# Designs tried in a protein design chat: VHH binders against Riboflavin biosynthesis protein PYRD, chloroplastic (PYRD). Part 15

Target 1, 366 residues: Riboflavin biosynthesis protein PYRD, chloroplastic (PYRD), of Zea mays (Maize) (b6trh4)
Amino acid sequence: PRLAAGALSGRCQAQAAGDLDDAHYMRRCVELARKAAGHTSPNPMVGCVIVRDGRVVGEGFHPKAGQPHAEVFALRDAGNLAENATAYVSLEPCNHYGRTPPCTEALINAKVKEVVVGMTDPNPIVASKGIEKLQGAGISVRVGVEEALCRKLNEAYIHRMLTGKAFATLRATLSMNGIITNQIGKGADQSGGYYSQLMKEYDGVIISSDLAKMSALPLSREAGTNQPLCIIIAQGESSRLHIPSLSQEHASRAIVLADSPVTVEPAGVEVAVFRQIDLESILQLLAQRGLCSVLVDFREAGESFASLLNDFQEDKLVQKVVVEVLPFWLASDGLSNLAFGGSQSFPLKNLELRDVNGSVLLEGYV
Below, E stands for the ipSAE of ESMFold2; O stands for the ipSAE of OpenDDE; V2 stands for 0.75 times the mean of E and O plus 0.25 times the DockQ between their complexes.

## First folded at step 4 (VHH)

Design b22 (from p10 with Y34M Y99F R100T Y106W; framework vhh_podentamig1)
Fold by ESMFold2-Fast, scan of step 4:
Structure b22 (fold): chain B 366 residues (1-366), chain A 122 residues (1-122)
Amino acid sequence: as target 1 above (366 residues)
Amino acid sequence: EVQLVESGGGLVQPGRSLTLSCAASGFTFSEYSMGWYRQAPGKQRELVAAINSGSTLYADSVKGRFTISRDNAKNSIYLQMNSLRPEDTALYYCATKGFTYGSGKWTPLDYWGQGTQVTVSS
């Protein structure tokens, strides 16, 4: 007889195959969703795949805030093939009625047999309402396939929904001997470089006024980029601030957050004045303006800028750290490194590292 | 203004073949999926075969016997039915289902032909 062939029933083998298929299709939803990186805020990134008889018959993703959701594009693609099919979607379908029917209605109207959901709505008040609507219409719903991957896809959206603040990532550069530097690695800001990719993915970038005065404003070189808003922190500025790399035509690319009245050149740059500038207030303001994610770029950072990051771990203001280590051993320049952070040491979680054109990029969660 | 017109139905003996045709007008045919549905006496309408730009789908009961095809130049779809059985006796409908996008809205598209009778009998 064959030793292994009779070991498992057909039912157990079919369930194992189904689990592998579910993960495969959900990973495809995430791949589709990522095509919209940088374009969807304040909405989440969502992908949807319609499957019939083990075949993908429709695909879609949410391309931009104000456009239809992933489910509608996938159902349009599948058309008649959606009937009695299984729909995979990376985020719970919406049950809110707007100018078009909600995604739950679209799935019901298409007569799908089953919906497989990566993660439920992160808002605990509305969580499961879309699932309940689908179940009430006779549609089978399963939840939690590749949930960790789906949550990571939308970590900034989830953070904003739960806290009312933008998700903040701190970016810094070090030499091999631990000296904080204002450089970025060779090719980092070119197409395919990690910094260029971050500029495509993040809704905004927070920089010092000193960086804005001396360098080009952060931009992505990636094709199809929706450029990040440059949030320029102007502490202790005189009555005038000149941003030489910014034209009046592109004044909307930047906003200046100042601790006193300041006139910005070029004209047309928005200025918000605070009696006191603190990171929490900045993150709340940016979330209110529709930004889900911001990168705090620690270059040309004086004491005032560094002080924004005091107690960032204890206050839960920064969620992620991206540190580039350059392949240089720098001589002591006699200048002190600025201190920032809390009074206590803390470990980073889910640390990942990669080679980025000869530099080491370290990414970890606070 | 959307019109779907079926033809090719009739009486046929078991084991024989029939080809159904559906001519479509009033919409951008090449951009939409098309399907064949059938309804036998006392039963609900069921999907028999469907086609979009990249895929075909068949009901288990007809898989291997029926073939759906489309001709975008003629705005037509076809259902080639081989090895017909008495159980295939039904009114056959041509339909397009899906969504259109216009005026900033997604609108369900759900258009049906009048049907063509297929009777498989000796």
Scores: ipSAE 0.011, ipTM 0.582, lowest interface PAE 9.0, mean pLDDT 85

Design b23 (from p10 with S33A N52T S53R R100S; framework vhh_podentamig1)
Fold by ESMFold2-Fast, scan of step 4:
Structure b23 (fold): chain B 366 residues (1-366), chain A 122 residues (1-122)
Amino acid sequence: as target 1 above (366 residues)
Amino acid sequence: EVQLVESGGGLVQPGRSLTLSCAASGFTFSEYAYGWYRQAPGKQRELVAAITRGSTLYADSVKGRFTISRDNAKNSIYLQMNSLRPEDTALYYCATKGYSYGSGKYTPLDYWGQGTQVTVSS
């Protein structure tokens, strides 16, 4: 009995140690994937590490749509050490031919012995096909290591795949006494500021035409940024719209969504005219253009812009809210408030808060 | 044409040292990992040492005795073999594996040298 009990105990301890190692390597995959934040849409962020004898011998991440996948970079890095190694990948390897061969074939040709997957492909048409291909080639596959972390990494990609709409985050600024302000906190849009970081991470930002007329278009000050597309909502505009902060050379940085024909200065800015502008149609259009995530920036917003956000909770159009609270008590008529979202009160989930250079930043899921 | 050419093999007495060299040509040397494999008569080919851009790995049978290194400027890798044993007698191969991406295609790389004989005998 002691011999049998000792053998089982040793096996359980070895299994637990392996599970801890799996979590460690999967977290490393996510860390690598985050290096590509803002660059991968419409593709997901993916990281891969190749492990042999408890050591990372290869690392890779998917840096940009059109570039090789994480598995290919990790396999290049590992070279001969990939044979009989374990590959950790944050998202199920692709198994269909497109413009490049599938990553499943790359792993099979490298003769890895095991693949550990964070999450399966969220697209139900292709889900588990990569896993099945690897298993059919004699490769051991385990799934679900740090799955919650891997899903959070790609929440916008997952949302787009499942709904056909861009993942929307509402950003607003309030005074301490609950008054909407068109200001942004000190340093927020400078290098290292939270707004600058959001502009690096999001594929697009939806703004009012009034903000576009009066202010520089949103952009990130972070190094290596792929700047977001600025989606300008032009409701009730006159026949001409001037965006003074935008040059003709950079006209592709913006698109105007209008409810009537409008001529935009500078020339070259794309204009789409709709009979009626609604948030659902906007999010579908942006997803069709390859954007996975958009920030709805609630500044210089009139009644028409605010109306886009009516019933966003009931209609499931906004997934996340980011509210900055400034350290000011403002004088107001008491009518300036965020009185939209749904016909009934609703709780926010996974609420997080942090200090951002003298302001409080609140983040929560709808 | 991608080529790996080994040199430095020969007959050596037990306890002595030998250095193998592998010269690579036909591709971007610094981007890829390289390994030294050996095959004794009637046995399977085994990996003895490998070097990536940032790390090295050794088989337990050679750990502490063999050292792998690379010189990217000379497009070469080396295997320094110390305290050689009769059991180290084998044909030694230089190899590189991995993937290249070009023209929208992932191309597997699996290149081997012709091998260099190492014989440890008195």
Scores: ipSAE 0.000, ipTM 0.434, lowest interface PAE 10.7, mean pLDDT 84

Design b7 (from p10 with S53R R100T; framework vhh_podentamig1)
Fold by ESMFold2-Fast, scan of step 4:
Structure b7 (fold): chain B 366 residues (1-366), chain A 122 residues (1-122)
Amino acid sequence: as target 1 above (366 residues)
Amino acid sequence: EVQLVESGGGLVQPGRSLTLSCAASGFTFSEYSYGWYRQAPGKQRELVAAINRGSTLYADSVKGRFTISRDNAKNSIYLQMNSLRPEDTALYYCATKGYTYGSGKYTPLDYWGQGTQVTVSS
């Protein structure tokens, strides 16, 4: 390339610095938003950063459904310094009234100069309405900075908005020789373990009644966790189901979905009885109850539980899989395998792997 | 009731210094941001300097000449104005902007003092 007019080289240093700053501040918005993981459903996770003269003067995130949005907290933090500043926000500012004025109105009243948006609202009814309102007030708007990162942050919210169903992730554990196991890796459910972290992030966890009877209900050991709702699938159960790890005081932490009348101990656990239990209906029910994400935990799972996952790929019922491979070669042969999911083989997308205390954790999209 | 009261304005010669004070009452002073704004006749009100809990900000026209500071013990904000110029002549306002949070509700904060006149002339 040739030398640019007014420069010593073909590079524009000011433009390159500005592009790096945009990405930096948007990544900061995502970091802030993640502080609320597990607390925001049915709302999205959102972060906001107010920047003036190349430095952060205000930060905020949406901490919990029913509380103000990220923009309000960031504007509160910035205060008078928000005037003529640039606001970075990971999701398009809302244009609807809540406990505070719409975020668009808050940004306009603060007299920000520019708004940089990570992604537009996935709801087609309201998409671009917030951007249009800001532009109509004379505020410059740029969209799509770190868009892939912002979409990944809210993949469950986006899925629920577009389909009316909860985002479902299948979790299973295998030995090195491909045998399904009912164990989880060493330390996985302890503080800092991958399973503990999943329990913090997911709104609900679907488990078999056999797992509920035999093991402690899934929970996170991470600080500040909003524990997931435990959805217990009771197919073919006898008239009484005992959940020994659940106290009566915490009965609201679980719901039992049964195909016949069942009495649950402890008392106070909600029971819903259906003639036929299918995954699609479960995911719709959970979305209507305000859950955006659920983990389907494939432990102590019999044929009835496995049948919920038949044709999940063709039916678009599972979006992601998380498979833990234990560093063991098992001598016992179980004929049960994870062959459900489709009538034919299918590839997984964006496969990632990591070492989790000697086990391999594989994550991929359906 | 939130109240901001400016003082320290007056007539001053070019090149001299003047210190404005803003006394705040009716809320927890140390938790909020404050700014100095000015408005000359026939012109838009503009932000001159602002301070929050961790940062200060200055308009380009006053950088290096004006200094904003706060004294939490006295619930006061100050604007130290050095090397004053005729174009600094304006009504100077103290304001606090942002949000308050109480009882699960956020309320917009937009309180202004009545202003103090600064006139720079011979």
Scores: ipSAE 0.421, ipTM 0.792, lowest interface PAE 2.5, mean pLDDT 86

Design b8 (from p10 with Y34M; framework vhh_podentamig1; at its last look DockQ between E and O 0.01; V2 from the best seeds 0.00; counts 0 for: pae E 23.1 > 2, unsure alone 61.0 < 65, placed apart)
Fold by OpenDDE, look of step 5:
Structure b8 (fold): chain B 366 residues (1-366), chain A 122 residues (1-122)
Amino acid sequence: as target 1 above (366 residues)
Amino acid sequence: EVQLVESGGGLVQPGRSLTLSCAASGFTFSEYSMGWYRQAPGKQRELVAAINSGSTLYADSVKGRFTISRDNAKNSIYLQMNSLRPEDTALYYCATKGYRYGSGKYTPLDYWGQGTQVTVSS
């Protein structure tokens, strides 16, 4: 009796083909979501695609906090074509009433037959509630398609939600011989440069008071972008801090965190005085202010950042490290390494390398 | 106010053609998908055809016989119905679905016309 081995292969291939399509559309969701990079905080970036009969009939992304979610835009685009279609969304559809009906209701009203979700809501209180609502309405729901990609898209949002702290990335520049330098690579801070892109993507940037005194404040040169909040660490400063590159008109773009009372010029810059400046408190403060991500720029950090760096090394409060290696051999000046008495070594994860205009950009996760 | 006004319905013999029109007002027509629905006596309302900015959809029962089109300049959609059958007898509705922004908020836009009767009978 020759056992019918043949029928299992067809279902697996059809499932595999379906899975490839699902991944494709979810990647498109992520691409759409990325159009709002630097604009969505404190909300996550979300993309949505409506697919019917193997074709995209609607697309949307969440553009900014206070505006509709990706699903609403995608469904508006698809309209009646959404009926019996499959909706792909990078993040679990919301199930709460706000300024608009929940996305679950929108999807239900559109009579989609299926929803494919990249990742569940990272908030454990609301996680899967949208999925359950959709399922309860008779909609098929699949979850976890390109999940890693969807999580990476919103790593800062997820981190803030789970920890109550801003996602922190440490950025430093090194020479080829490992010397910390206050320089950045050629064109890095110009339009299209990696640093300008970081300034677009991150909600805030932490810099030393020394950098603020000596250089222009970090900003994005990308078109139509929001500027990050500039967080200036003023440790051991005199009673006066002058920020030459900051105009009074733009005073709201910066905040000074100081360990002692300091008068800041220009007038109008917010000053917060702490008994002790520590990285954890800063990250919590930033999260409370609605920042999901912050870049810690190590330029001109000197001793003022030593405590923060120690906090990172000891408590691993930084999630990501970005190191630019310049194609120069430098004489030893200033800080020679990123070690300020850390007691522990640890591996970095998911190391990535990119050529950036003759320099090498290294990215790793803690 | 959003208004959808259907026209063009009537009594026709099997095999004949009819063109329905829907005039829309009260919203940015070009930004929304439009559709034709029908409801026969004792049956549920069903989608007949839909059109957005780049795609069309047809029910299987009407595929190859009906054609939906739109004229954004006239804020109108049309349903050309060819080779009509008795089973096509229904009240036909023009509809739009989406979200509208107004007064600082987004609200669902789900509007239907009053319908136009199509009767196919020998």
Scores: ipSAE 0.032, ipTM 0.512, lowest interface PAE 3.2, mean pLDDT 88
Fold by ESMFold2-Fast, scan of step 4:
Structure b8 (fold): chain B 366 residues (1-366), chain A 122 residues (1-122)
Amino acid sequence: as target 1 above (366 residues)
Amino acid sequence: EVQLVESGGGLVQPGRSLTLSCAASGFTFSEYSMGWYRQAPGKQRELVAAINSGSTLYADSVKGRFTISRDNAKNSIYLQMNSLRPEDTALYYCATKGYRYGSGKYTPLDYWGQGTQVTVSS
């Protein structure tokens, strides 16, 4: 068949309609990927949707490190219906040989006609190699559909890949009159609360030794949670540290980073002693252990803990800030005089706000 | 060991109907997709119809004429072929494609029957 003059305009209109469908399916990939939140590190969260004749015929996501990738689950789900279909995937399919064949080969063997990719692999050594492999096999590839959403999904994975450090989010609570407080909002750490959700999503949480002694260790109340590692910072502590809510059986839930030898109760809690504790070294250690993301929880924090956050913006050690503003005007408890984050002012980017059970939650990027 | 056995092929006149059957064994049938493929002399093998747990798919050349169905209790799939044309003459194969996941690994599935001949002629 031939194209008339009017067919070029019709093709542009058809492409615009297809771009809307692409966004829909890519958003579905991200939704699927999020089912694995907290379970995939050091791997990324990935979702895949197989589409044929405008219908979803297969779906999959990467559930945890060591299990098959999203493409394999989606291809298994689609089966014979994957032939001549379009595969949407939130992250470039891998081209690495391991114990399982690479996802590029799975897509080629399934005889998909087209692959639509949200973002390319952030590792510069392998970026575009999966795309090139697919194109070399005669598969059409389009890249960049809902790219910003796909990058946000994997911001911690991307950060770890590019820097060798865990992605760090600083969490703090303020009163309406600007006093830094050790509280969190009502219901925040219960099921459905924002803090409970953060504990599900983050690989680890950094807390002060004082918080560990006074309160239950941070955990998520959400179903299916892979609980975060609790990283307890013990600066200037006595020779003994008791964590009252932690049983000996669950000692592996916590690690203590100390500037001097300390005996932890219960027995079995790992202790690492540093000559001097600094945030950069902590974030590198956590990345080496396979953690992509960590929440720095600013509660029961003394001067030593606050000093870990000195120059965090200048040193690029903290990427995101989550501030809860309580609906209270508080009498001064001395914390209003505590400053952290260095002597330089800086703007936050992409600031979002929402109501969380009567408190205001502010989220922004450094 | 996976086995797929087709039956129901034969000689039929144009405009008539024929039903193909495929009996499967050696895997958990209900967990996998199934498809019908055909190959005419001198042509490449092509997908005719496929079925999984949520969907059916048909080649444009057979939409509205052919219907794929499955019976998980009998480990079988069927292809109901209506309004047959001379161009439908081919060897018809059933196949399962996908992955078997077990013991922490996935294994590609690409199993085919031996085929059943369908000839549409006067």
Scores: ipSAE 0.486, ipTM 0.832, lowest interface PAE 2.2, mean pLDDT 87
Fold by ESMFold2, look of step 5:
Structure b8 (fold): chain B 366 residues (1-366), chain A 122 residues (1-122)
Amino acid sequence: as target 1 above (366 residues)
Amino acid sequence: EVQLVESGGGLVQPGRSLTLSCAASGFTFSEYSMGWYRQAPGKQRELVAAINSGSTLYADSVKGRFTISRDNAKNSIYLQMNSLRPEDTALYYCATKGYRYGSGKYTPLDYWGQGTQVTVSS
């Protein structure tokens, strides 16, 4: 309960210790869920912690599509101790039967006393149905603990569920004086580097044909990762495109989107031809292929590739921007502005920054 | 003016080594991918090795034997060629290809050096 206003009203207003414990356990759920980053698509990342008498007696996370859900692992870990315990879960438990039993039934069968949920299901058609099932079975349910953190964990999943489109991030590298460069920061593409980590987190990466011709295709160097699909944009290309770093047995790692017929080497690389290529058409195609997240890697880009980003903020085509600022100043004849496509200014939301081996990485939302 | 000058070619016996150098000028060297290509008599020009800011790429025929490196301070790339075989005989070219984007100007580069001959024979 709250403290009386007259006793402490001017200097503090404390919440019950249980509120702080709830936040602690839910943040643990998010930590557990992130262990599966890059492995669960199209499923969300979910963590679950079972608490009894103030102690964690079980924990789990959803490790990849086709494996048990977080609640199942946590309940197995807790065993008999799950009875009359509190289950913390970062996302509303599912209540649909498929080839796997719903998580609501697992929690009910384990006889948990209470379930604390980070966020409800983002699909409004099924939202709250898991919560209602639990309540109908006599289980106490609380919702919204660390909700913002839980939503950020699954921002790509939420976006796809609400819009039917992939979550898109634009990545670029700038000099300190704002000039776009093709170079990425020292060590960024090595294990532990931010670029390697980005490749782990996205289902697909969109690159220029120039990058594909002259460099190894983007990949993650994090252990055990699923590599992103490389989407190669071939505009104004000759009738032939050679991708030297790609072998024929790995042709499925790439697709080519072209504005004219093109023969791709190696054989077996899928080619899709458009009369005109624009970002909306690309994102529609990728959503149809089941991609939940894509990264536009703005490197080795010509005017044609850059034009894809004209007005990228319109119609919520891109949700997030990641900009690396390198610690050097490029020579310039005068003042210049960067342009990624558009004549109008707009603010970025929720700006964050971090130091990445002497460079600065900036992240913000459109 | 863009200028690429290769050096280090010559006549060598099979199993020996050579180091090729390419000195570059007239562009912002660190912002472009660089590569070594070769053309044997009667064959098409083929990529041997390429390098950008953090990645290298090798033709399958030279993996494990050739190493590309770059020194941005000297505006140079190198090709260390070990365990040379007669089929490595070719005219070797240094090249820079692609669009420069980082200065707000879009200038495609498709520039090649004059080449340096490598001949591997008994």
Scores: ipSAE 0.000, ipTM 0.105, lowest interface PAE 23.1, mean pLDDT 80
ESMFold2 (binder alone), look of step 5: mean pLDDT 80; pTM 0.801

Design k1 (framework vhh_podentamig1)
Fold by ESMFold2-Fast, scan of step 4:
Structure k1 (fold): chain B 366 residues (1-366), chain A 122 residues (1-122)
Amino acid sequence: as target 1 above (366 residues)
Amino acid sequence: EVQLVESGGGLVQPGRSLTLSCAASGFTFSDYAYGWYRQAPGKQRELVAAISSGSTLYADSVKGRFTISRDNAKNSIYLQMNSLRPEDTALYYCAKVDYSDETGYWHAFDYWGQGTQVTVSS
């Protein structure tokens, strides 16, 4: 009826206005959290904003594992203004005692009136327990503001928690005529280049032993980077593997996963030997070591390395692809470049493209 | 040195109850979360129930029938199994969750000992 329609319309408009304020503050939480990109694993990236009377009175983010959480920094920033305020946080506040006290207790002690949460903790053992504790203390809790944005921020953390495997992104470079190449675009690995920026974001990079022998190990040239661990896959290697670009002082920057006993130069590089190397076992091992995200860098990748990517879509081992298309038409020797890809064709989801210094960068989800 | 020891299994008729116990030693018991796992013949190992300081988690197959509890004073975890079915036949073992990453990463459990066998049969 007309009276019910008028009342419903008014309520929907009032809700939309409130949703805009919430979305604004939650987007700010995500911006704050992104300042710690590459530094937080195995912990998630989290931001927090304290709002009182329509004004931001405190801001914080979680800078790295072992440091205080976002809520603690935001509450310190707000001081007494946190009392009777609303706290926005991109991820459910923790409710367990680890290296730091629970953030739920910090929020309760500060006497905030309301907490707005972007997403619940993906860990099924602890999910909703922080929310329940806050509600039990008389604090209003609302969940799901900008949830998709908050989930994208922590997609690798979520994947690790749900599957026990590291989030894997496949990186490859193609010519304009579809030929896989070992090159990366001009400036890609220099400061501001897409590859340098990826190295800042990922916890690890999986590379072939041939790439490690021929080229400098992947690294970020971005300021303040926590460099990714280089996971070197040594398939069919002789008894010695020399990594010329790595010094003994920096031996901890790399690990070697081998299918046979191998002595690595420089000394001090960790080696794990497996009867058979498969991608699933690698991703489980890396997750157990605290890596949330790894980039599989498809350069100097022989048939053995390519075989690790067989059925990656069917087995759900790769979540995302990043493909650079170089502005070159390469001559072919008549051989097919279809060295891997699995038994079935599949569409990519949420495909995005951008210009990266004359190359086209394509990013999509498997 | 650090050890979890399971006990309380046995042969039991369908519809009956059993209580499994897990005794912990060599570490500060109350600081950790614990889980019960089972592995039936020819099947993959599965998490049955988990308990932290403030919450419990149950697999759908046992929810409403099994109850996990802890006694911090006795350094022990218990699994009360009611309305047992032949499908509950498995080797049961307990494991500890390490909160070293501050998130309670539940895929990384350690096992000490050989578990306790539960057989539900007429």
Scores: ipSAE 0.088, ipTM 0.513, lowest interface PAE 4.3, mean pLDDT 83

